# Ledger of designs, part 5: miniprotein binders against Manganese-dependent 2,3-dihydroxybiphenyl 1,2-dioxygenase (bphC)

Target 1, 315 residues: Manganese-dependent 2,3-dihydroxybiphenyl 1,2-dioxygenase (bphC), of Geobacillus genomosp. 3 (q8gr45)
Amino acid sequence: MTAEIAKFGHIALITPNLEKSVWFFRDIVGLEEVDRQGDTIFLRAWGDWEHHTLSLTPGNRARVDHIAWRTKRPEDVETFAEQLKAKGTEVQWIEPGEEKGQGKAIRFRLPNGYPFEIYYDVEKPKAPEGKKSRLKNNVYRPSYGIAPRRIDHVNVWTTNPSEIHQWLKDNMGFKMREYIRLNNGFVAGGWMSVTPLVHDIGVMVDPKGQPNRLHHFAYYLDNVTDILRAADILREHDITIEMGGPGRHGISQAFFLYVKDPGSGHRLELFSGGYLIFDPDWEPIEWQEHELQEGLIWYGPEMKPGGPMDDTTEC

## First folded at step 22 (miniprotein)

Design z4 (from j5 with I4V Q6E I58V Q97R)
Fold by ESMFold2, fold request of step 23:
Structure z4 (fold): chain B 315 residues (1-315), chain A 105 residues (1-105)
Amino acid sequence: as target 1 above (315 residues)
Amino acid sequence: SEEVREMLQRIERLLQRARERIERGDMDEAIEELLRALREILRALEEALERNPEDERVQSMLYRLLWAIALAKMLIRRGDYDEAIRFLMELLREILRALEEELES
């Protein structure tokens, strides 16, 4: 049987200013600190189910240590490892417990250098008494702060997106949901998923031609108006909202707000709304060059090519 | 290399021409000149890639330019001519910087 990816699990970030990053993600964004291992701090949104969906490790510069994907079955981890090795990919095994709260995993790099991890076994600890929900099927009560519900997706930049789109389709089973094709045939971006989301991962061309940068990772907010409250919380703490405010994407139809972690420069997207795909015979939606404005920003802030949004962190 | 030096000289010439049009207040003409310049650079990169299809530096610049031209056309369609000029001028400056770094190595 074919190995399958079930979901985006977590992202592991390296930050040059751990104290500031922890303040931002734990105290402002309102993620719950669930564990520590050495200098690494593990966090999750109140509505996440896995041990952690974010980890923060100190380092000399902002980097992505890994982007982690959970398999559908425990045996799929070994199957992915063998398939990747057979195609010449160097695979590093991660022993159970080497990453706190997680079992055996593999780490590898995509052809362009994106650092991926594939795992299955993960702890699902109960919340501490003071944070436990009264509602049986919630682990944590809603957090203070911005308080997103769950991790949602990741967007990354590369030199030639279509090569990575094909790699993800062939090796990890991702399905294209929406994409941008320019008049000359170049595919500038694609939004792919293994879930009903429009994207678990988006892969777009890097405006500076770099091979493997992180554009953003996203946490989901239950209500669109929570994004407005998040904007007020960010401004109360003098944190810059990128592009000057929230907007709505055409692709995915979701509402968004971009903000960088002041400790690292990693970009967080606060994400809400949008549509889900339950149709088994989904035809990918093509956005043409003359539709770029509406596809990227249906309304809200003005997109400024070449501006500060082009500055982001390396994987 | 000699090819990189020729590109650098071409970019510098094109930037000077665009500045002259901007000084005259010919914003539409400045945009047209900048886009023509980028398309000429794009053709040169396509020809270089035909000679060496696995040149990652040329691939990166080619795909970057394809995207940048699409974004500039988006700005023009939106009526943001000042922003289009700012974007195109900065792009050409960044290409110049990348070519200078190649020559220094």
Scores: ipSAE 0.736, ipTM 0.899, lowest interface PAE 1.2, mean pLDDT 91
Fold by OpenDDE base, last read:
Structure z4 (fold): chain B 315 residues (1-315), chain A 105 residues (1-105)
Amino acid sequence: as target 1 above (315 residues)
Amino acid sequence: SEEVREMLQRIERLLQRARERIERGDMDEAIEELLRALREILRALEEALERNPEDERVQSMLYRLLWAIALAKMLIRRGDYDEAIRFLMELLREILRALEEELES
């Protein structure tokens, strides 16, 4: 059987200021701290099911430790490992519990340097009694702060997006959903998924020519008004909202709010209002060069090329 | 290389002309001068890539430039000329710095 990815699982971040990052993600964003291992703090949204969707580890600089993907089947982890090794990729095995709440996994780097993890076995702990949802199909009660429901996607930047698009397709079964094609045929970005989401991963060209960068990771909120509330919360804590406010992308139809973790500089997208893809014969939507304005900003703040939105963190 | 030096000089001249146009309030002409500079760079990069298709540095620069031009054109289309000029000038300055560093190495 062909190994398959089921979903985006979690992201592990390194931060030079753990205290401030925890303050931001736990206390402001309203993620639930669910566990600790050494100096690593594990967090998730109230509507997440797995042990964690975010981890924060102290380090000398901000970087992504890994971006983790859950397989559809337990045997898929080994199958991916074998396939990757056969293609010359170095694969590191992660033993059960080495990452708390996770079983046996593999870590590897894509050709451009993206650090990925593939896993299946993961704990799905219940919430503490005081935070347990009364609704059976929730784990936690809606949290304090911004209180996003779940982790949603990751967006990474590289020198040649098409190479990564092809790699993701060939090695992990990602499907292109939407993409930007310039007049000369260059694909400047692609939104790819293994789920009904428009994207589990976005891969775009880095305007600074860096090969392996995180632009953002995203958490989903149910309503646009939740993002507006998030804006108020952020401003109450004197946190800068990127581009000056929320807006809506044409691409993915996302209502967005971008904010950097003041502890690390990692960018968080608060996401709502996208669409789902259920068609098995989905034809990827091409955004042409002359459509970039609508694709990038359907409405909201003005995009300023070369501005702070071009900031990324290391993978 | 002499070719890189000549290109650098051409770009510097174009930037200077663009600055002069900006000072005079000739924004359309300034944009044209800046775009001309970028087209010259693109051509040079394409030629270099034809000679060495596996040159990742050239390829990367080409893709960056293509994206930057697309964004600049987007700004122009929406009537944001000041921002377009700013962005293009900064890009060209960055390219010039990169070329200078290459010449010094």
Scores: ipSAE 0.715, ipTM 0.869, lowest interface PAE 0.8, mean pLDDT 93
Fold by ESMFold2, last read:
Structure z4 (fold): chain B 315 residues (1-315), chain A 105 residues (1-105)
Amino acid sequence: as target 1 above (315 residues)
Amino acid sequence: SEEVREMLQRIERLLQRARERIERGDMDEAIEELLRALREILRALEEALERNPEDERVQSMLYRLLWAIALAKMLIRRGDYDEAIRFLMELLREILRALEEELES
């Protein structure tokens, strides 16, 4: 039995302005605050299945505490721990309940320093009476605000994406779905998944040469028109929409809107549409250097290299 | 080292020539000068990695430059010459600062 990652589970963020970050994620984005532990606040989209998909902890600067991946089986957590230790990775055990709403987990760093967590057991809390859905297979009724359905993926920056792509393939079973290969053979970015999504994680070269920055994490909206409504809500609250508007990626074919949490500077992608991969013999799509514009932005705002999108938070 | 000092001087000359071409409105020639400077740096980094393949600082700069050159070419294909010049000038200034820091250590 091979240990397997089932999905991207949650991201734990550190923010220098907890009040502002909570206002942004809970009140504007419309994530549900489900729990607190010490100074940490736990949130989820209304359609998420797990206890939380985002946590916010105060700190002196914006950072990523961990990016968490749920296993397919409870015993896989121990198996991953054994396999990682055998390859020389330092593994920290997290006791059940040490992170509220979650069972036993392991935390470790990838070779470039990305802080990962692997876990299985999660609480599936009942919604409060005022938020319980009448539709049986929703725990929560749809929220107010932008109201995304679920967490979707994470994109991270590093110095050499190929080394991290290989590490993810060898150690966590991720499959390459789409990638960018420059004329000289350098792979500048890769979109990888263990689900039918084009990416559960995207790993691209950092334009500033830093080893472990978070570019964004994403919440999914059921309809593309929900992204347009999200833009209205953000504009109403004087929150800057990065790049000046929504667009469509060539890679993944999804529609997107980028915004930074004004409390921390962590980037959120509001994400919709795109295609799914069900065929087991799917062949990865290669984007060549002359296709960069089309691959990154099919239409919408134009990419501005060296501009504000290059500013992001460190892991 | 003396090799770094010589490269710094060559880059500074290329950057000055690019500024002169920009002032005359010779955008195509300015871009050519800036790309030539970056390719010289790229070659030097590749040679340094041949000598020491495990040098993380050199690796980081190499991969950053490969990506930056690809992005500049994307801007040129799009016809965004002013944006290409802005991007390349900012990048070269950052590289010059990094090289000066290394020379002073």
Scores: ipSAE 0.734, ipTM 0.891, lowest interface PAE 1.3, mean pLDDT 91
Fold by ESMFold2, fold request of step 23:
Parts: sequence; structure tokens; C-alpha cells
Structure z4 (fold): chain B 315 residues (1-315), chain A 105 residues (1-105)
Amino acid sequence: as target 1 above (315 residues)
Amino acid sequence: SEEVREMLQRIERLLQRARERIERGDMDEAIEELLRALREILRALEEALERNPEDERVQSMLYRLLWAIALAKMLIRRGDYDEAIRFLMELLREILRALEEELES
């Protein structure tokens, strides 16, 4: 059987201000702190299935330690390791428990330097008594704060997106769902998934020509109006809402709000709505150059090329 | 090199014309001058890649400029001429600094 990626699992972030980042993600965003290992703090949304979907580790600059993908089957981790090594990729094994709450994994870099991890085994810890849901199929009851349900996707920037799109297709089985093609034929961005989401990962051209930056990672909120409540919470704490407010993408059709973690500068997208793809004969949607405005921002705040959204963290 | 110096001079002339158009309120013409400057740079990058197709630095700049031109046209299409000018001017200034740094090395 062919090894398969099942989902985006978690992102591990390095922050120069751990206390501020924990305050932001735990206390403002309302992620649940589930564990600690050394100086690393592990968090999850109340509706996530896995032990954690975010980890925060202190360091001297903001970086991405890894972007982690869960396999469909436990044996797929070894199969991916063999296939990647056969194609010349350097693979580092991670022993069970080296990352708290996780079994063995492999870490490697994509050709442009993106730090990826592939794993399967995860702990599913019970919620503390005061956090346990009365509803049987929830692990945690909804959190205070913004309180997203689950991690959703990651969006990354690179110099030539099509090379990474092809690599993801060939090596990890991602399918293209929507993409931007400029008049000269250059593919400026692509939204790819292995799930019914429009994207588990988006890969776009970096407006400053850098090879591997994190644009954002996203947590999902059940209702679009939860984004309005999130904006109030952020404003009450004097946290800048990027672009000045929420909007709706044409691509994916989801509602969004962008905010940087004040402790690190890593960008979080609060994400809601959008459509799902269940049909096996889905045809990718092409957005042409004259359609960029509507593809990126269907309505809401206007995109400002060259503005503060171009500032983001390195992988 | 001499090619870089000649490109700097052409870009400076185009920037000067764009500034004059802005002073007169000729925003459409200022934008066209700025886009012409970017297309000049784009053509030079394409020619450099024909000579050395594996030059990753030139590839990166080329793809960056293709995207930047598309974004500028998006601003123009929605009628946001002030932002298009700001974006194009800042981009060209960055490119000029990078070219001058290459000339000094």
C-alpha cells in the first residue's frame, strides 16, 4: 500500500518571548494547555483530537521548528522515511516520547527548507475534571476566550511555489484544489489538501523573494460570528487586527481574521466557513490574474501589497 | 558591471519622469512609467536566466517581480492609484539599493 498523509497535525513554534506567546495563545485565543516538557508548552483547541496541535519553545528568534503531518496508518511513517531517503532527502528519526505525547516520527526539510515532520502515534489525554465536556463526543468543553474548535491549515511562502506544489504531490500525495495562474503562465499560489478541506497547506510566492517563510497557521471557529467576537476580544487587549478587520476569501470561501502573536510575530488566522470537497472527480479551480482581488478578498478589508502583511516569520 | 550601471541610469530616468507626473497630478502616466521601469528590470532578469538558467537568485527576483506586477495591476484595476504608486515606488527603491550594493561588491 502507498503511504498516505491523513491530516495536518500540529505546528511547533519557537518564540523569543515565551510568557507573552503563552498569554496570547492560552489566555486570549483560549487554547488549552495540555502538557509541558522542559521549556516547551503544548496546547490544543478544545475540539482537537490529538494531544496537542501547537507547541511553543523559547529561543532567541521567532522560527518554525516543524510542521507536522499525521499518517493514515502507523506503518506509513517508516514507508515515508524509506521513500524520502531513496530520493536523497536527509531524514532524522525522532524517538517515541522525544516530543511529549507523540510516538516515533521523522523530520526532514523540503527542497526550499520547510521543516516537516511525519508521525502517527499520539496520546489522547482525558480533559481535567473541570474541563471535561458533558457531551460525550467532545473531549473538552468549549474554552473561554476566542475558543477555536480545531487546527485547520498552514500557509507558507517560497520563491517558486510550483516546485513545492509538485514536490508535495509527488512525495506526500497532496492534491491541488485551487491555484492562481498569472497571464505569463507563472503559478503564484496553490491551495492543496489530502482532506476535504480546500487546503491543508497553501504555498504562495514570497513577495520579498525569500525561500521559506511562514505566512500563517489557522484555527477554525464553528460560526462566522465567532470571528466578530474574536475581534472584540483582540481589541479589548490592544492587539492589532491585521488589515483592520475580518473579511471573506474567494478562494476557499472562508471568513478570516489575521492576528500576530505579540510574543513572536507568528501570524494566526482565525478561520470559519468555507466549503468542503468530497467528490473524487473534483477539478482544480484556476484563478486568473484579473481575478486576483476577488480570489484573495471576496469582500472585507482590502489587500495592501507591500504593507505590513508582507512582514512575517522565517521557517 | 556596465550593464547594471546602464540599468540604474534608465531606472533613474523613469523614476524622475514618474515623480514629475505625480507633481502634475498625472497618476495614470506616473503608474505607466513605474510599470515600464519594472518591465525593463524583468526583461533583464529573463535575459540573465537565458544565459544561466540555474541562477537561483535571478529566479527568485524574477518570480517576485512577476507577482509584484500582478499585484500592482490589481490595485490599478480597483482604482487605487495612490497605493499602486506607493507600492511601485517602494519596490523600485529597494531594487535600486540592491543593484547599487551589487555594483559596490
Scores: ipSAE 0.767, ipTM 0.906, lowest interface PAE 1.1, mean pLDDT 91

Design z4 (from j5 with I4V Q6E I58V Q97R)
Fold by OpenDDE base, last read:
Structure z4 (fold): chain B 315 residues (1-315), chain A 105 residues (1-105)
Amino acid sequence: as target 1 above (315 residues)
Amino acid sequence: SEEVREMLQRIERLLQRARERIERGDMDEAIEELLRALREILRALEEALERNPEDERVQSMLYRLLWAIALAKMLIRRGDYDEAIRFLMELLREILRALEEELES
């Protein structure tokens, strides 16, 4: 059987200020702390079922330790490992419990340097008794802070997006959903998925020419009004909102609010209002060069090329 | 290389003309001068890639410039000329610095 990815699982971040990052993600964003291992803290949204969707580890500088993907089947982990090795990719095995709450996994780097993890076995702990939802199809009671439901996607920047798009397609089964094509045929960005989401991963050109960068990772909120509430919460804590406020992309139809973790500088997108793709014969939507304004900003704050939104963190 | 030096000189002249146009309030002409500079650089990069298709540095620069031009055109289309000029001038300054460093090496 062909190995398949089921979903975006979690992101592991290194932060130069663990205390401040924990304050931000736990206390302001309203993620729930699930566990600790050494100095690493594991968090998840109130609607996440897996052991964690975010981990924070102290280090000298902000970077992504790994971006993790869960397979559809337990045997797929080994199949991916074999396929990657056969193509010359170095694969590291991660033993059960090496990452708390996770079984046996593999870690590897894409040709451009993105650190990926593939896993299947994962714990799904219940919320603590005092935080457990009375509704059986929820994990936690309504959380404090901004309180996003779940992790949603990751957006990464590179020098040659098309190379990574092709790699993701060929090696992990990602499908192109939307993309930007310039007049000369250059694909400046692509939104790809293995789920009904428009994107589990976005891969775009880095305007600074860096090969492996994180632009943002995203958590999903059910309603646009939840994003607006998030803006109020952030401003109440004197946290800067990127671009000055929320808006909507034409691409993915995302209602967005961008904010940097003040502890690390990693960018978080608070996301709502996209669409789902259920058609097995979905034709990727091409955004042309003359459509960039509508694609990038359907409404909201104006895009400022060369501005703070070009800031990324190391992968 | 002599080619890089000549390119550097051409870009500097175009930037100077663009500045003069800006000072006169001729924003459209300033943009045209800046875009001309970028197109010249793009052509040079394309030629370099024809000679060495696996040059990742040249490829990266080409893609960066293509994206930058697209963004600049977006700004122009929405009537944000001041921002377009600022963005293009900053980009060209960065390219000039990179070229100068290469010549010194």
Scores: ipSAE 0.712, ipTM 0.867, lowest interface PAE 0.8, mean pLDDT 93
Fold by OpenDDE base, fold request of step 23:
Structure z4 (fold): chain B 315 residues (1-315), chain A 105 residues (1-105)
Amino acid sequence: as target 1 above (315 residues)
Amino acid sequence: SEEVREMLQRIERLLQRARERIERGDMDEAIEELLRALREILRALEEALERNPEDERVQSMLYRLLWAIALAKMLIRRGDYDEAIRFLMELLREILRALEEELES
């Protein structure tokens, strides 16, 4: 059987200010701290089932340590390892428990330098006493902070998006869902998924010409009103909302709110809405150059090219 | 190296013309001058890639410029001429700096 990715699992971040990053993600965003290993803190949303969807580790600079993908089957990890090795990719094995709450995994870099991890075996700890949801199909009771339901996607920037799109397709089975094509045929960005989500990963051109950058990772909230509430919470804590407020993308139809972690500068997208793709024969939606305005901002704040939204972190 | 120098000189002249247009309040003409500069750079990059298709640096610069032009056109279509001019001027200045660094190396 062909190895398959099931979902975006987690992102591991390095932060130059662990205390402030933990304050932001745990106390403001309302992610639940699950565990610690050394100086690394593991967090998840109230609706995440796996051991963690975010880890924070102290370091000298902000960077992504890895972006992790869970396979559909246990044997897929080994199959991916063999396939990647056969293509000349260096694969590092991660032993069970090396990353807390996770079984045997592999880490590797994409041709452009993106650090990926592939795993299957993962613990699914229950919420601690007093934080358990009364509803059995939830993990935690959402009780504080912005309280997103789950991790959703990652958006990365590179010099040549099409190369990465093709790599993701060929090596990990991602499908293109929406993309931007310029007049000369250049694909400036693509939103790809292995799930019914419009995107598990977005890959776009870096306007600064950097080969491997994180633009943002995202947590999903159930309602648009939850995003508005998030805005209030952020402003109550004197945290800047990027672009000055929420808006809606035409691409993916996401109602978005962007914010940087004050501790690291990593960008978080809080979003709601969008749509799901269940059609097995989904034809990717092409956004043309003249449609960019509506694609990027259907309504909301005006996009300012060359502005702070072009800031990225190392990936 | 000579080609790069000539390109630098051309870009500088175009930027100067754009500045003069801005000073006169002729934003439409300023945008045209800036877009002309970018088109000339794009042509040079395309020619460079034709000579060396595996030049990742040139390719990266080309894609960056293509995206920037698309965004600038978006601003123009929206009527945000001041933002378009600012964005294009900054981009061209960055390109000039990059080219100058290449000449010094």
Scores: ipSAE 0.719, ipTM 0.870, lowest interface PAE 0.8, mean pLDDT 93
Fold by OpenDDE base, fold request of step 23:
Structure z4 (fold): chain B 315 residues (1-315), chain A 105 residues (1-105)
Amino acid sequence: as target 1 above (315 residues)
Amino acid sequence: SEEVREMLQRIERLLQRARERIERGDMDEAIEELLRALREILRALEEALERNPEDERVQSMLYRLLWAIALAKMLIRRGDYDEAIRFLMELLREILRALEEELES
């Protein structure tokens, strides 16, 4: 049986200011602290079922420790390990509990340096009694902060997106959903998924020519009005909103609000809207060079090339 | 290399012409000069890559420039000429610095 990825699971971040990052993600964004292991704090959204969707670890500089993907089947972890090794990828095994709340996993780097983790076995702890939802198909009651429902996707930048697109397709079964093709045929970015989401991962060209960068990771909110409320919350705490406000991408149809963690500089996208893909024969949507304005910003703030939105963190 | 030096000189001349046009308020012409400079660099990079297809640095620079040109054109299409000029000027300055550093190494 072919090994398959089920979903984007979690992202592990290193921050040079743990206290401030925790303040941001826990207290402002409204992620729930689930557990601690050493100096690492594990968090999740009120609608996340797994042990965590975000971890924060103190370090000397901001970087991504790993981007984690959950398999469809427990045996898929071993299958992926074997396949990656056979292709010359170095694979590190992570023992159960080495990452708290997670079973046996593998970590490896993509050819460009992206640190990935593949896992299946994960704890699904209940919320504490005082925060437990009365609705049985929710984990937490959304009671404070911006309160996103769940983790959604990751967006990474690299020197040659097409190489990574092909790698993700060949090794992890990702499907291209939307992409940008320039006049000379160069693919400047691609949005890929293994789920009905337009993207579980976006891979774009880094305008600074860096091979392995995190542009953002995203949490999903149910309504556009929740994003607007998030903007108010952020400004009440004197946090800068990227580009000055929310907007909508043409690509993925995402309603977005971008904000950097003031503790680390990692960028968070607060995401709502979009569309779902259920067609098994989905033809990827090509965005041409002359369509870039509408693709990048359907409406909202102006995109400024070379501006702060080009900032990324080490991945 | 002598080729890099010649390219630098060409780019510097184009930048100077662009600056002069900006000073005169000839924004369209300034943009054309800047885009010409980028296209010349792009061509040089393509030629370099043809000579050495495995040169990741050249490839990376090529892709960066392709994307930058696309973004600049986007700015132009939306009528944001000042931003386009700023962006292109900064990019070209960065390229010039990188080329100068290469010559000094």
Scores: ipSAE 0.734, ipTM 0.878, lowest interface PAE 0.7, mean pLDDT 93
Fold by OpenDDE base, last read:
Structure z4 (fold): chain B 315 residues (1-315), chain A 105 residues (1-105)
Amino acid sequence: as target 1 above (315 residues)
Amino acid sequence: SEEVREMLQRIERLLQRARERIERGDMDEAIEELLRALREILRALEEALERNPEDERVQSMLYRLLWAIALAKMLIRRGDYDEAIRFLMELLREILRALEEELES
């Protein structure tokens, strides 16, 4: 059987200011601190199921340690390992428990340098009694901070998006859902998924010509009004909202609010709404150059090219 | 290379013309001059890439410029001329710096 990715699992971040990053993600965003391993703190949203969806590790600079993907089957981890090795990719095995709450996994880098992890075995712990939801199909009670439901997607920038799109398709089975094509045929960005989401991963051109950058990762909120509430919470803590406020993308149709972690500079997107893709024969939606404004921002704040939104962090 | 020097000189002339247009309040003409500069750079990069398709640096620069032009045109279409000019001027300054560094190497 062909190995398959089931979902975006988690992101592991390195931060030069762990205390401030923890303050932001735990106390402001309202993610639950669920575990620690050494100096690494593991967090999840109240509606996440796995051991963690975010980890924070202290380091000398902000960077992504890895972006992790869960397979559909246990044996897929080994299958991916063999396939990647056969294509000349160096694969490192991660032993069970090396990353807390996770079983055996592999880590590798994409040709452009993105650090990926593929895993299957993961703990799904219950919430502590004091934080347990009364609703049996919830894990944690959504009781604090911005309180997003779950991790949603990652957006990365590179020099040649099409190469990464093709690599993701060929090696991990990602499907193109929406993309931007310029007049000369250059694909400036693509939104790809293995789930019904429009994107589990977005890959766009880096305007600064950097090969492996994180633009943002996203957590999902159930309602647009939750994004508005998030904006209030952020401003109450004197945290800057990028672009000055929330808006709606044409691509994915989702509502957004962008904010940087003050501790690391990693960008978080608070994400809500959008459409889901259930059609097995989905044809990717092309956005043309003249449609770029509507694709990027259907309504909301004006995009300012060359502004702070072009800031990225190292992968 | 002599080609790079010539390109640098052309871009500098176009930037100077654009500045003069901006000073006169001729924003449309300024944008035209800036876009012309970018198109000239794009042509040169395309030609360079044709000569060496495996030149990742040239390819990267080409893609950056293509994206920048698309964004600039987006700004122009929405009537944000001041922002378009600012963005284009900054981009061209960065390109000029890169070209100068290449000539010094």
Scores: ipSAE 0.709, ipTM 0.864, lowest interface PAE 0.8, mean pLDDT 93

